# VHH binders against q84jc2: the designs that were tried, part 291

Target 1, 232 residues: q84jc2
Amino acid sequence: MSKMRNLVEEKFLEFYESWVIQLELYLHQLLIAHNNNTMSETELRHLISKLTTHHKAYYTAKWAAIREDVLAFFGSVWLNPLENACSWLTGWKPSMVFRMVDRLRKSRVVLVEAQVKKLEELRVKTKFDEQKIEREMERYQVAMADRKMVELARLGCHVGGESVMVVEAAVRGLSMGLEKMVKAADCVRLKTLKGILDILTPPQCVEFLAAAATFQVQLRRWGNRRHYVTHS
Short names: E, the ipSAE of ESMFold2; O, the ipSAE of OpenDDE; V2, 0.75 times the mean of E and O plus 0.25 times the DockQ between their complexes.

## First folded at step 16 (VHH)

Design li4 (framework vhh_8fcz_2; at its last look DockQ between E and O 0.83; V2 from the best seeds 0.00; counts 0 for: unsure alone 64.5 < 65)
Fold by ESMFold2, look of step 16:
Structure li4 (fold): chain B 232 residues (1-232), chain A 126 residues (1-126)
Amino acid sequence: as target 1 above (232 residues)
Amino acid sequence: QVQLVESGGGLVQPGGSLRLSCAASGFTFSDTHMSWVRQPPGKGLEWVSGISGSGGQTTYADSVEGRFTIIRDNDKKMVYLQMTSLKTEDTAVYYCARFPYSELWEYLTSGSFDYEGQGTQVTVSS
């Protein structure tokens, strides 16, 4: 089942495919650094900086694209159905990355008590910010549902000039509200990522980034195999 | 059966050039990102460079950027590493490696790297 793609979707699909390929190349470097590392602390910090810069480039491109079509990021054509199903407000849920940190603690990563305390403080702050956004999204959806239900019921099978203006205004209002909420969620994501990387040592950051990239790459690979078989 | 055969190593003087080759078989080569890694004497592995399956994207370790170029030929199933301005610090056994899609979790949890080829020795000395 093919889908119609607008210009924003086509452009971002091309960007995202390239962005993921670059992430995979960095992941190979991370895996070597993780498993059999000969790199100095300075070299590790440069690698971490490359990953941070790569993530910032994603959000730069995303924020430009959502100005034109925020709805493209809800059920995105550049993501498979599994990736879309796992999305929270167009991306990974900020509080869930702490489960990855917890998993690392139970395996190879050893954290000092001071780091554990700082990570817990960050987790609480992140969850608080996340919940504020969730409450705002809930209020927005209720308000839009009430307005949409009335206007769509009135529009039934017939549309006139005033009806077109009301529909266009509703769509514009929905897009503006969603854009603000998506940017707020992205800011929490970036602040959480930076906070984690500031608390961890450079080798621990490499472990975290390798695990995060592995999860993202494997989610995409597993979803593509299932999507290809059942959809194509 | 995956096979990677590295060749083209040798003894060169500082400032010299060398071109390494990697012949690949047993997998869908054009879909697979490839990397060069090296092991200096008495040290662990060091990632050198990577290239996407199509060849459209490359990345390099800071220590080799501007001096080394990774190239692929998907028709011949070959990966190359063009090395110039060689330094004594470049002395190592060089391996090519494919991006380990099916072994990502194993590599993440393992403390070892499993070479698929025998590597090729590069020695830079005066």
Scores: ipSAE 0.754, ipTM 0.917, lowest interface PAE 1.0, mean pLDDT 83
Fold by OpenDDE, look of step 16:
Structure li4 (fold): chain B 232 residues (1-232), chain A 126 residues (1-126)
Amino acid sequence: as target 1 above (232 residues)
Amino acid sequence: QVQLVESGGGLVQPGGSLRLSCAASGFTFSDTHMSWVRQPPGKGLEWVSGISGSGGQTTYADSVEGRFTIIRDNDKKMVYLQMTSLKTEDTAVYYCARFPYSELWEYLTSGSFDYEGQGTQVTVSS
């Protein structure tokens, strides 16, 4: 039997489907821009701005949704199993993007020494931030058998009245901690992305964004094909 | 075999309008995002506009935003580009293109774009 989706899941699914389509359209633009060395820096910056705005829109929607039900993002129904398997705290792992940069360096992108150094510094910082969040998550997971969770375990099978209220309160308490961690992770993602884009030249940014979007789109396509996932 | 046939190009004065058409065949049209791209004289290929498979979402280059409109008819397997307020810098050969799902990495790494159509010439001149 298929899992019943709650309202938050359904709404975000719809949003995400549309968002991905828009990303694909932008990706086509990015690919053409990447292969066209005649675009001005101004034009490239505008394109970069469009993409960054698009990503900001995702997080705006996500943060609104997680206020309602953060748990929905720990079983993201809008993602296929492959995408989910690659997720770190409900999104892409920040340190992963440096692998993309490395790939680009081995291809057409030539980084100056100053850029390489800055990227390495950013990598180290990003990894540190990831680890900090992971430790917090570990503590949270270990401490989950607290009073609230015990109460949830005790009352979870009861329906109606005061019992339901107590269970809901326990769930809210649990969710609040998760929401904080997810937001923290997202902040690291956003900082990392911004950091990379600040280090790279506009043409390099376009190439990076194209690579990132390509990876995301292909991961989704591969996962869908493998698992016969249809969201529409 | 995939075929894309562009038409509707011509000579127009600045401020004028043209409507380009693209007839598509040989693939599942309704499931494929489509784009218009153009190649100005002596310049590289530039992206102009894109439309989702369903037609529900569109995007435009900044240079054409507000002047061009991309639409599609999935029943007829057609993509259109309504161009208004044309400028001399819009002079180019225009191509319609499929979103290259199977060639994303190739485009990213090789820097090549293969046109599936012959394109249609748009010339904006006083």
Scores: ipSAE 0.831, ipTM 0.934, lowest interface PAE 0.6, mean pLDDT 90
ESMFold2 (binder alone), look of step 16: mean pLDDT 78; pTM 0.796

Design li40 (framework vhh_8fcz_2; at its last look DockQ between E and O 0.83; V2 from the best seeds 0.00; counts 0 for: unsure alone 64.4 < 65)
Fold by ESMFold2, look of step 16:
Order: C-alpha cells, then sequence, then structure tokens
Structure li40 (fold): chain B 232 residues (1-232), chain A 126 residues (1-126)
C-alpha cells in the first residue's frame, strides 16, 4: 500500500464497496425491467425511485465524510486507478452523461421534440455550471500550490508549537473551500440527474439508469482486472 | 460451460409454500451476483430477487418482499428461493440468472435478456 488509511477512508471504503454491490443488484433488476413489456408505470416509478434513493444515499454518506476529510476524495482508496483517472472533482463529469443519452437515442430511445429541446437546455445549463466550478477550482489549486502551503504541510509532519497551529489553520481553511467546491459539483450532478429523469418517460428513465449503472460497473470491473493482471 | 439447473417447482395452493433450487456450474460462483427471474403465462420476464456473490446483500421486487427469501450456499454452488404466502399471480416459470458482466451492452442495445437455464414451473391454484 502506498498510503496509510485513516478512519474516514476505512469507513467510506466499506460503505462504497457495499454501495456498489447494491448498485449491481439494482442493475440486474433494471436490465430485466428494460426488457419487460408489461411492467406498469407504477412499477417502473417504484424502481426508478429505488435507484434515485440509492444515488442520494451515496451523496448523503459522501457529504458527511467530506466534513471530516475532503482530501480523501481526491485520489480515493476505494476507487481503482482507472476510476480515479476518470474523476472530475471527486465524481463523474455532469456534461458527460449527455453522451450516454445520445447513445441511447442511437439505439432504442425515441425522443419527441419537446424532450429534445428540454435536454438541450439542460445540457447548456450543465456546461455553464461546470465551467463556473472549473474556474473556482483553478483559483483554489493556485492557492494549494503556493510554496508557503507546501512548506507548512511538510512542517505538519513534525511537532512544533506555533508552526503546527499555523499549518492546522491553513489546512482547515483550504479544506473548507474544497468541501464547498465538491458540494457545488455534487449539486450540479444531482440537478443534472434529476433534470434528465424529469424529462424522460419512466421506460426511458429505466434505460438511462441501466446505461449509467453499466458504465460505472464496467469502469470498476475493467480497472480491477488490470490491477489483478498487471500487478498481482 | 455455464449451466444453471432450476428445480423444486410444482402445483401449490394459494397461501402455500415452496422452495426453489438452482444448481450452478461452469463459472466462479462466489464472484457472481445471482437473481431469480420469472415468466408468467403469456408475459415477459419479471425480476424477482437478487443476492450478492458473498450473500451479504439481497434485494426483492416489491410484489414479493416479505414473502420470498433468496439464499445462497457458495460451497455447494446453489441458490434458493424460499417462497411463502403464495398467490395465483406468482404462477410462472422461474429461472435463476447470473449477473451478465460480459453481456451488459448487448442487453442495453437490444432490450433482450438471455436466460441460461430451462426453468422450473410454479403453479398456484386451487
Amino acid sequence: as target 1 above (232 residues)
Amino acid sequence: QVQLVESGGGLVQPGGSLRLSCAASGFTFSDNAMSWVRQPPGKGLEWVSGISGSGGQTTYADSVEGRFTIIRDNDKKMVYLQMTSLKTEDTAVYYCARFPYSELWKYLDTGAFDIEGQGTQVTVSS
């Protein structure tokens, strides 16, 4: 292992492993619902609700964890290197999910013009919100790369009276800023997801959720198999 | 070669109980999540229940929650469905299915889900 794991990382690793396993079970259900011609709208909405609740549970746990250690979410121990490499500000990039919608339109999903207009409006709004967050993150990255902050971090590995207090205050200040940025990014993710599900019909929502879960499962499986083959 | 063999079906009265079994071979059973899926007469496939590879997590369709229990035995490579309080709408052919890691994109693109076993008939009637 290249890093020592703290209590926050250990707790979230256990949560995330369980959360992904549950997502796989829901994905199996989505794949059958995707094919089932006779599921009622009520049944589809219940399944969609289970998936949205599952996603909200992830963010609830994440937001609690970042209060204690936001840095754990930048290069996370519960993700493989491929998953980490694909992360944008601790998660999936909101604008990229529209590629998934586009793929579904090329295969099975037929959208009416009203849906197409609403999806394009949402895509533009999502890109705008992303760009705003990226500009703010660049400002914080400059602050983190400041040489004084790097030197204070090094001193934090050694006991010293006032230097320890200064490092602690600086780290806490930057961590609070990063927490706000991560939560802002997560809000864009949640708004984008909700927006898509509101525009799509229940059968279309099932297809979208199945595709989204498939991408996540495949990234994890692909990255884990490479780890096993190349390094273990 | 992957094989899933379902058994334990039969004719049962409403309110009755039945235990289905699925014997698995040809893949690393403990690494794979498993599900029970059913096909009512003249209808498409309906997902019933799922269980993680370790057995630590289970999920149920709303229509069967509280009445059915999914169980696995990784040493024997078996998955079971304990059914109680059976209703006439539970009448179907029941299949077990493994999580289709290699076929995910195929299922998304086509809307088809391939069953691997022959199934076991459950008929609930007076």
Scores: ipSAE 0.634, ipTM 0.876, lowest interface PAE 1.8, mean pLDDT 84
Fold by OpenDDE, look of step 16:
Structure li40 (fold): chain B 232 residues (1-232), chain A 126 residues (1-126)
Amino acid sequence: as target 1 above (232 residues)
Amino acid sequence: QVQLVESGGGLVQPGGSLRLSCAASGFTFSDNAMSWVRQPPGKGLEWVSGISGSGGQTTYADSVEGRFTIIRDNDKKMVYLQMTSLKTEDTAVYYCARFPYSELWKYLDTGAFDIEGQGTQVTVSS
C-alpha cells in the first residue's frame, strides 16, 4: 500500500531527489580531480567549496522542513529502507566518517603525525557529543509517557472535534523535543565535517568527499535495487 | 559490451564553434549521468561538463561555463557537447565518460579513471 504523504514530505522528496542527482554530478568532478594530480590548490579549494556549499544547502532545506514537520524525517519517505536503517537521528552517524578517513589512510593517503593527532582529538569529541545527544534522546523517550502522551494514547484513532485539538497539542509537544534533538545531531554532523576538512589537505579533502559521496550514492542504489523503490 | 564513441572534433580558430557527439551502448543509458572530460596536451584529465540521467540537470566547469552546453538524447543514447567561443586552452582530446557505479570504489582506491572511448581531438589554433 502506498503511504499518504503530506506536503512537507512531498516537497522535501522533490528537493532531495534533485539534491542527490547534483551530488552524483559533483562526484564525477571529484573523481576526475582525484585522478588529476596537476590541479592547482586554488582549483581544488574551489571544488571543495562547491561541495561544502551543496551540503549546507541540504541542511538549510532540512531545517526549514523540520520546523514545519519534524516527524516527516522519522519516516523519511525519500529514503529507502537500507538508507533508513543506517540513519542516526535522521542522518548519518557523525563518528562514521572517521572510518572513512581510516580507510583512506590504509590506501594512498598519507597523514602526518599532526593530522593524526588532530583527527583523534576530533574523534573523541565527536563521540562525546554523540553520546550526549543519545542520553538526551533516552531521557526524552522515557518522558514520553507523560500526561499529554497518555492522553493522546487514550484518544487513539477516535479523532474528532475537541479530541483533535488535544491530539495536536500533544503532537506539538513531542515535535518540539524531537526538533531540538535533530538540530543538535545535525550540528554535530556539520562540526565534524568541518573539522575533518580543516585537518586534511585540499587533495585529501577531495578524496574524502569523493568517498563520502560514493558511499551515499551506492547506499541509495543498493537499497533501491533491493527494495525496488522508485521516488522519481 | 559497453561502448562509447566520440566524434565531432576538429581544427577551429579561436572564437569558433564545434559540436561533439557521443554514441553510447551496452548499458542502461538513462540511468547514468554522463560527463565530458578532456585531456590537454601534457596534462591530466579535466572534467568539463555533466548531465543527469534524465537530462534535467547540467553542470559545467568554470572554465567553460556560458560557452559550452551539454545535452543528451536518451532515445538515441547520445550525449552532445556544443562548444562556442572556443579558446586555445580548450585544445584537448575530449572523452565522453560514464562512471560505472560498480567501479566507483576502484577509482577511489587506485586514483585512476578508465576512459572507455577513444576520444575526439579538438584543436583551437589561429
Scores: ipSAE 0.864, ipTM 0.955, lowest interface PAE 0.5, mean pLDDT 91
ESMFold2 (binder alone), look of step 16: mean pLDDT 79; pTM 0.812

Design li41 (framework vhh_8fcz_2; at its last look DockQ between E and O 0.60; V2 from the best seeds 0.00; counts 0 for: pae E 5.1 > 2, grease 25.5 > 24.2, SAP .736 > .668)
Fold by OpenDDE, look of step 16:
Structure li41 (fold): chain B 232 residues (1-232), chain A 126 residues (1-126)
Amino acid sequence: as target 1 above (232 residues)
Amino acid sequence: QVQLVESGGGLVQPGGSLRLSCAASGFTFSDHAMSWVRQPPGKGLEWVSGISGSGGQTRYADSVEGRFTIIRDNDKKMVYLQMTSLKTEDTAVYYCARFPYSELWEYLTSGSFDYEGQGTQVTVSS
């Protein structure tokens, strides 16, 4: 059975499919740039900027969508089950990217001691921020059985104009809380990404971004194959 | 086995046009974005253009934007690069590229990139 999708889900699904396709093309550029040792720093920075702009576009679209229906992102019909399983508060877990950095370190990428130190500091900070958000989410989840939710459940059994208004108000209240948490999580993601890119050299940034894009594209493909899901 | 065979290269004067072709086989063609890359003399590989699996999205390097057009025919398993207003700096061996996703991590760690095609020489000269 296919899940019925609302307008927000449909729009964002279309957006995301297109966005991922574009990401794949950027990945090609990144890989070639990685192989090209003659590219200037300016050229590399330009490519990095294109990628960062692409990511910013995602969050711009996401934040517009969550303002309309944040609940759509807790189902994320545009993701396959594997992608959804790997999602942390409607996106990638910020601390995960440090595994990618670690992989680079184990490769031919040489990080100087100062970079290693800064990355470690950033890792610690990122973990701390994640935990803070998780605690808030836990608190929210525990609080679900409050009077407002009980009232929502009760009113849900009745059809009427006044009841509908009350239910809608209750849902809005819940959604606002969720939206706040999702935005907080996204901020941690963006800060983490920026932090890493600020620490790495342009060539290292290209490698990192390539790794990240590869992971994202592969995760989607793995999930689609595994669950026989075809998107665009 | 993945095979990519490029053709259509040649000698052309500045301002001229060429159309490159790439015949692909050995994989599900429509599932993969395809790119054209080039290697100028004495330089490393440079990304030129890319097209999504469905053909709905295209991208171009700044250096070729507005002059080159990438097209694909999924029924024929072909990728094309229409080049116009060619410049001397466009001189290079051009390759059609597929990036196997399963090999991407290996590429990042090993630093080696293997593209299957032999490429086609494009020379822009007066």
Scores: ipSAE 0.199, ipTM 0.653, lowest interface PAE 1.6, mean pLDDT 85
Fold by ESMFold2, look of step 16:
Structure li41 (fold): chain B 232 residues (1-232), chain A 126 residues (1-126)
Amino acid sequence: as target 1 above (232 residues)
Amino acid sequence: QVQLVESGGGLVQPGGSLRLSCAASGFTFSDHAMSWVRQPPGKGLEWVSGISGSGGQTRYADSVEGRFTIIRDNDKKMVYLQMTSLKTEDTAVYYCARFPYSELWEYLTSGSFDYEGQGTQVTVSS
């Protein structure tokens, strides 16, 4: 049984392909910026603003699309299997981004004690928010299993327009709940990103954004090559 | 072996035009985004413009937006920078550069941009 792409999936596929290509070009700017010791703080903040605006544009488009078809974002057609396997509630897991910060500290980024303390506080809050969402998702999974029982009960009934309308209303209710959880997860992602960028200095923000963009671009490149023609 | 050879630089007057060329070899050219970067006197490297592997997306630094155009020819493995309305501030050595192709793990240690060659000097003066 084959499933064709619907209009939402096709439109977002086109958007996402353009968006990730633009991210790659921003990555070039970030990589050069960290080698340029004559850039002013104002110039660095402008570049950082371009990256944050680019990420906000992604969520603006995503939130419009999930209103119409939130399920398209679970196992997305615009992502390769590796990218989909790395997803937590339709995106990167907020608490995992701190591994990237930790590795930058190990390498070339030096943080003062005040920054370390603030990052630790943010990490704890981010993990708490994640756990809250995970508990709500567990409740939703139980409700989803009960919905399958409603479908089975319907198969034993006479055909009627009212039974279709009841199932349709239940599906809309579940979709609205799932949309709420996805938006909540995205809000944690945005707050975590903003929190990290507020704690780091502009040069440190450039290093962080470069690492994040490289990870995302490389995950896409390696996942695509592994699927069609594998090199390593 | 990766080779990027820049050419087309020279001396021009303010307001003039110039077209830089970059010949690429030693890698699958169409798979890589390409950029022009420059090093003005007394400053570090400055990103100028970039183009996706297919050529479908282009980006420009604010200082050159509307004046410079990046173009690629994947059949000839060439990237170009068409510069117009040149200013004295555009004086620099211009380099052709490619996006680093590395293992995911290696990014956390290298995080660097690949560029090679001697560059090509652009001097804008009266």
Scores: ipSAE 0.243, ipTM 0.679, lowest interface PAE 5.1, mean pLDDT 80
ESMFold2 (binder alone), look of step 16: mean pLDDT 84; pTM 0.867

Design li42 (framework vhh_8fcz_2; at its last look DockQ between E and O 0.01; V2 from the best seeds 0.00; counts 0 for: pae E 20.6 > 2, placed apart)
Fold by OpenDDE, look of step 16:
Structure li42 (fold): chain B 232 residues (1-232), chain A 126 residues (1-126)
Amino acid sequence: as target 1 above (232 residues)
Amino acid sequence: QVQLVESGGGLVQPGGSLRLSCAASGFTFSDHAMSWVRQPPGKGLEWVSGISGSGGQTKYADSVEGRFTIIRDNDKKMVYLQMTSLKTEDTAVYYCARFPYSELWEYLTSGSFDYEGQGTQVTVSS
């Protein structure tokens, strides 16, 4: 039996499907721009801005959705199993993008020493921030068996009035904590992305964004192929 | 084998209109977004427009926004580019493109992308 989706899941699924399709079209632009040595820096910056705006739109939608039901994002039905397996706190792991940067360094992209140093500093900071969030998540998970959760477990078998209110309150408390952690993780993602884009030149940014978008699109394609997932 | 065949190009005066066509074969057409790209004389490839696999979403370069329209017919495996209000700067060889995502990593490293079509020449001149 298929899992019944709630309203938040359904809405975000629709949004995400559309968003990924748009990302693919942006990817086409990025790929062509990457191969176009005649594009001005202004044009490249404009393209980069479009992409960053697109990503901002995602987080805007996500944050609106998690206010309603953050739990939906811990079982993201809009993602295939492969995508879910690669998720860290409801999104991409920030430190992962440095692997993409490393790939660029091994390609035709030439980073100056100053860039390399800044990237390394950013990497260290990003890892630190990730670990901090992970520790907080661990604490949260360990503390899950607190008084409220015990009460939830106890009252979960009862259907009536006051018991329902207590259960609802307990769930809200849990959700609020999770929401904070998810937002914190997203902030690290956004800071990391911004940091990378600030270090790289416009052409390098385009290549990086192309790589990132490619990875995201391919991961989805691979996962869908493997698991015969169709969302549309 | 993937094949893309462009047609519909020609000589037109500024302000004129042309409709380009692309016949696609050798892959599941509806599963792939398609783009039009162009190469002006002495310049690199420029992205012009894109359309999602289903045709439900389209995007355009700022330089052609409001003048060009991309559409597709998945039953016929065709992509079209309706061009209006043509300008001299629109002069280029136009290609339809399917991006082979499986080869994109190689593309990013090598910087080369082989377009399978021969393209169609569009010349806008008074």
Scores: ipSAE 0.550, ipTM 0.817, lowest interface PAE 1.0, mean pLDDT 87
Fold by ESMFold2, look of step 16:
Structure li42 (fold): chain B 232 residues (1-232), chain A 126 residues (1-126)
Amino acid sequence: as target 1 above (232 residues)
Amino acid sequence: QVQLVESGGGLVQPGGSLRLSCAASGFTFSDHAMSWVRQPPGKGLEWVSGISGSGGQTKYADSVEGRFTIIRDNDKKMVYLQMTSLKTEDTAVYYCARFPYSELWEYLTSGSFDYEGQGTQVTVSS
């Protein structure tokens, strides 16, 4: 339960809290844009660019932190238990994002056939990439199932003796493989996001980004309420 | 200049067999993983099968595993899909697709397929 937080975890916790606050501010701007009939295409593209830049900043910080300690991203201290339970390889599952696209289609009957075809092609590519990652995860199932073992191995570094060198080498080898897996998953996430935003019109992009940000904010708020109730 | 040309589609009875072919030109064939993708009536594209550049690794969608076999011939620059025990649900336009790299894992780093052919119609009925 009471895990010692290292420097990477403390720094990323601070970063993540600030990042989510800024996401909530951008969500407010997205909701205004969604409800505004007179916002220009230039204004919409500027807002979309801010959201894209904000997401890229998250991955820039994440990848820097992963180089220092990838294991911190499996069971993260900056996420509540619900958020951690919903994670797929340290983030959202790429194929789930098409549920948001489906809601767009039901709300706006305006998707043209060219957009529909391109979205279906992207969905197939995304699912294929997910399946590849899931098969590679089979090689690393021991690492995921043995997270408690890895945590005990970190504590074993305080016991001392010759076992520390062997444990450190094994953990480092495993960590390098996990880093590759996490970055591959993040690349699928970024390519899927970019692909959707390239296919949608600017008003549709605002609707999509608002739905995605709302889901992320609600998942955090819902999980925090349940977490506090469970532990009170 | 990259070209992928599918052939071998047609009308087949349920339970029958069919072999699709894809002729590749304009690129170093063995450096690229290849895939078959299909589009059933009224649905989007579905991934069917994939094969690594060397041919040493193959993958199949759950719906076709055990019935379909993907094969490549790097000397002839061909990829095939051997289909057996065909079902009405297999009716679709089948496309041959190229990936940017030779290993299936590597494609996650560079994205999904970058070229496809014109497609070949497979119809399974009565």
Scores: ipSAE 0.000, ipTM 0.106, lowest interface PAE 20.6, mean pLDDT 77
ESMFold2 (binder alone), look of step 16: mean pLDDT 85; pTM 0.871

Design li43 (framework vhh_8fcz_2; at its last look DockQ between E and O 0.01; V2 from the best seeds 0.00; counts 0 for: pae O 15.1 > 2, placed apart)
Fold by OpenDDE, look of step 16:
Structure li43 (fold): chain B 232 residues (1-232), chain A 126 residues (1-126)
Amino acid sequence: as target 1 above (232 residues)
Amino acid sequence: QVQLVESGGGLVQPGGSLRLSCAASGFTFSDHAMSWVRQPPGKGLEWVSGISGSGGQTHYADSVEGRFTIIRDNDKKMVYLQMTSLKTEDTAVYYCARFPYSELWEYLTSGSFDYEGQGTQVTVSS
């Protein structure tokens, strides 16, 4: 049986499909810019800006959606199982992007010592922030067995009238906590991305963004092929 | 089990000096670069200094360069941070962290670091 999707899932699925298509288009532009090296710094900055705006749009949409139903993002139907398996708190793990910087190191692009230092600082901060969020998540998960959840469990067998209201209230309480954590994680993602882009030169940014986008697109493609996932 | 134990913190006046120590165990110490990081009150974690496994390479944040010195003793499995000309903005909990062996770049690509210590409080105040 096909899993029934709620309205939030359906809307975000449509959004995400379009968003990914646009990402692929940007990836193409990034690759062209990277390979030809004919674009001016101004043009490169413009391209970088487009991509950053694109990512901001994703989070804007996401945050609107999670306000309605954060739980939808813990079983993201718009992602394939491979993508989901690689997900950390409903998105990419911030510290992962530093692996993309390795590509810069292996390429003709040279990072100066000052950049390396700053990247190291950022990486350490990112890792620390991740751990902090993970600890909070753990605490939250343990705390789920609180009075509200006990009540929910009790009423879950006899849902009707007043019981329904109590259950809904309990679920909302839980969801609010999750929403906060998801937003916190997203903030770390955004800060990390911004930090990297602030450290890198425009050409380096293009290369980094190309690597990141490539990884994201390929992960989706690989997962789709493996599981024959189709998103209408 | 990996253990990192920081010590040497305390209260000091601006312009003063402190020496922090980190005792490491549970891993091959010389195979790992070590770093000091700090967390000021109400602020995020800040990288302070790093030293390669062999001790041949040292790195410092701009904010502490020229004032702090990182040293390690592989025989004793210790890493130290000599702090001089301390400023009020140096006030923080200081932690030592374990990184993969080699330069900072290799650390960046590894995607992992060990932060297991409880830290040591450094307070710079007049």
Scores: ipSAE 0.000, ipTM 0.215, lowest interface PAE 15.1, mean pLDDT 85
Fold by ESMFold2, look of step 16:
Structure li43 (fold): chain B 232 residues (1-232), chain A 126 residues (1-126)
Amino acid sequence: as target 1 above (232 residues)
Amino acid sequence: QVQLVESGGGLVQPGGSLRLSCAASGFTFSDHAMSWVRQPPGKGLEWVSGISGSGGQTHYADSVEGRFTIIRDNDKKMVYLQMTSLKTEDTAVYYCARFPYSELWEYLTSGSFDYEGQGTQVTVSS
């Protein structure tokens, strides 16, 4: 029902506002660590672990919420229009993080040959998994569109006991399929992130995490500025 | 013109307490997250604590968690660092710093970060 969907959106909006504010504070910490020659490898690994834990907390909350209403994550109330437009299956596109790695290589970060090879292998695997999910989603969307369109047209014609049961089953089936695809995409995101952090040295991980968080913060700020301009 | 003025430093004995203050001007204070950063003798910068623009969230370095408290007063444009159970390892020049929203990419590419204040010396010694 509409009330249940509002409750999921309300809860996650509150969570997300707090989560993003915490990310900004972690980013401040990363920026100070970014140009610091006094932190030990152990201290850097601990900071990296805090960022990893923060990201895992996001997915823990998200997976609980999509169990109740996965559709809330398509065109989310807690994101500005630019953030929503950049979404690929309810989040950042997994392969996009390699553009951040490439940018860092062109500036400050020097990678040895072994790291470059491992990153290219990971990039290929990530792209393969991403394309597989896209193909599966396309097949699923086609199959469900025919069923969904027929059931929704029947809602416009009349309401009966059998029609309600068939529509409810179709909606439940679509939601289950979307939840599965969103979780699959999230799995690729987490595996790609972990893979990058395993390949990079602790100082390089700090650089990467700072760049990734910077992108997210700037996308939010720039999109909010544009959002103000386009609303009337 | 952005200005951050730290004060409240001094000489204290181990186990003592001290409260640092930072007066901010030249920007919309409540829109910016703030941090305390310190530079121990002969070492680089060390992040100490951070606080969100609203004051609703705080972070602490492991070395100071449970001993230091960051507080802000948006009406007075002030940030404070309440320090207790001070150790000799806490000896440093302490700076307050604002989150560099407009210079974020330049910082990442240039490798330098502006402190924005002159700092206040804290010395913990027997």
Scores: ipSAE 0.550, ipTM 0.839, lowest interface PAE 2.1, mean pLDDT 81
ESMFold2 (binder alone), look of step 16: mean pLDDT 83; pTM 0.855

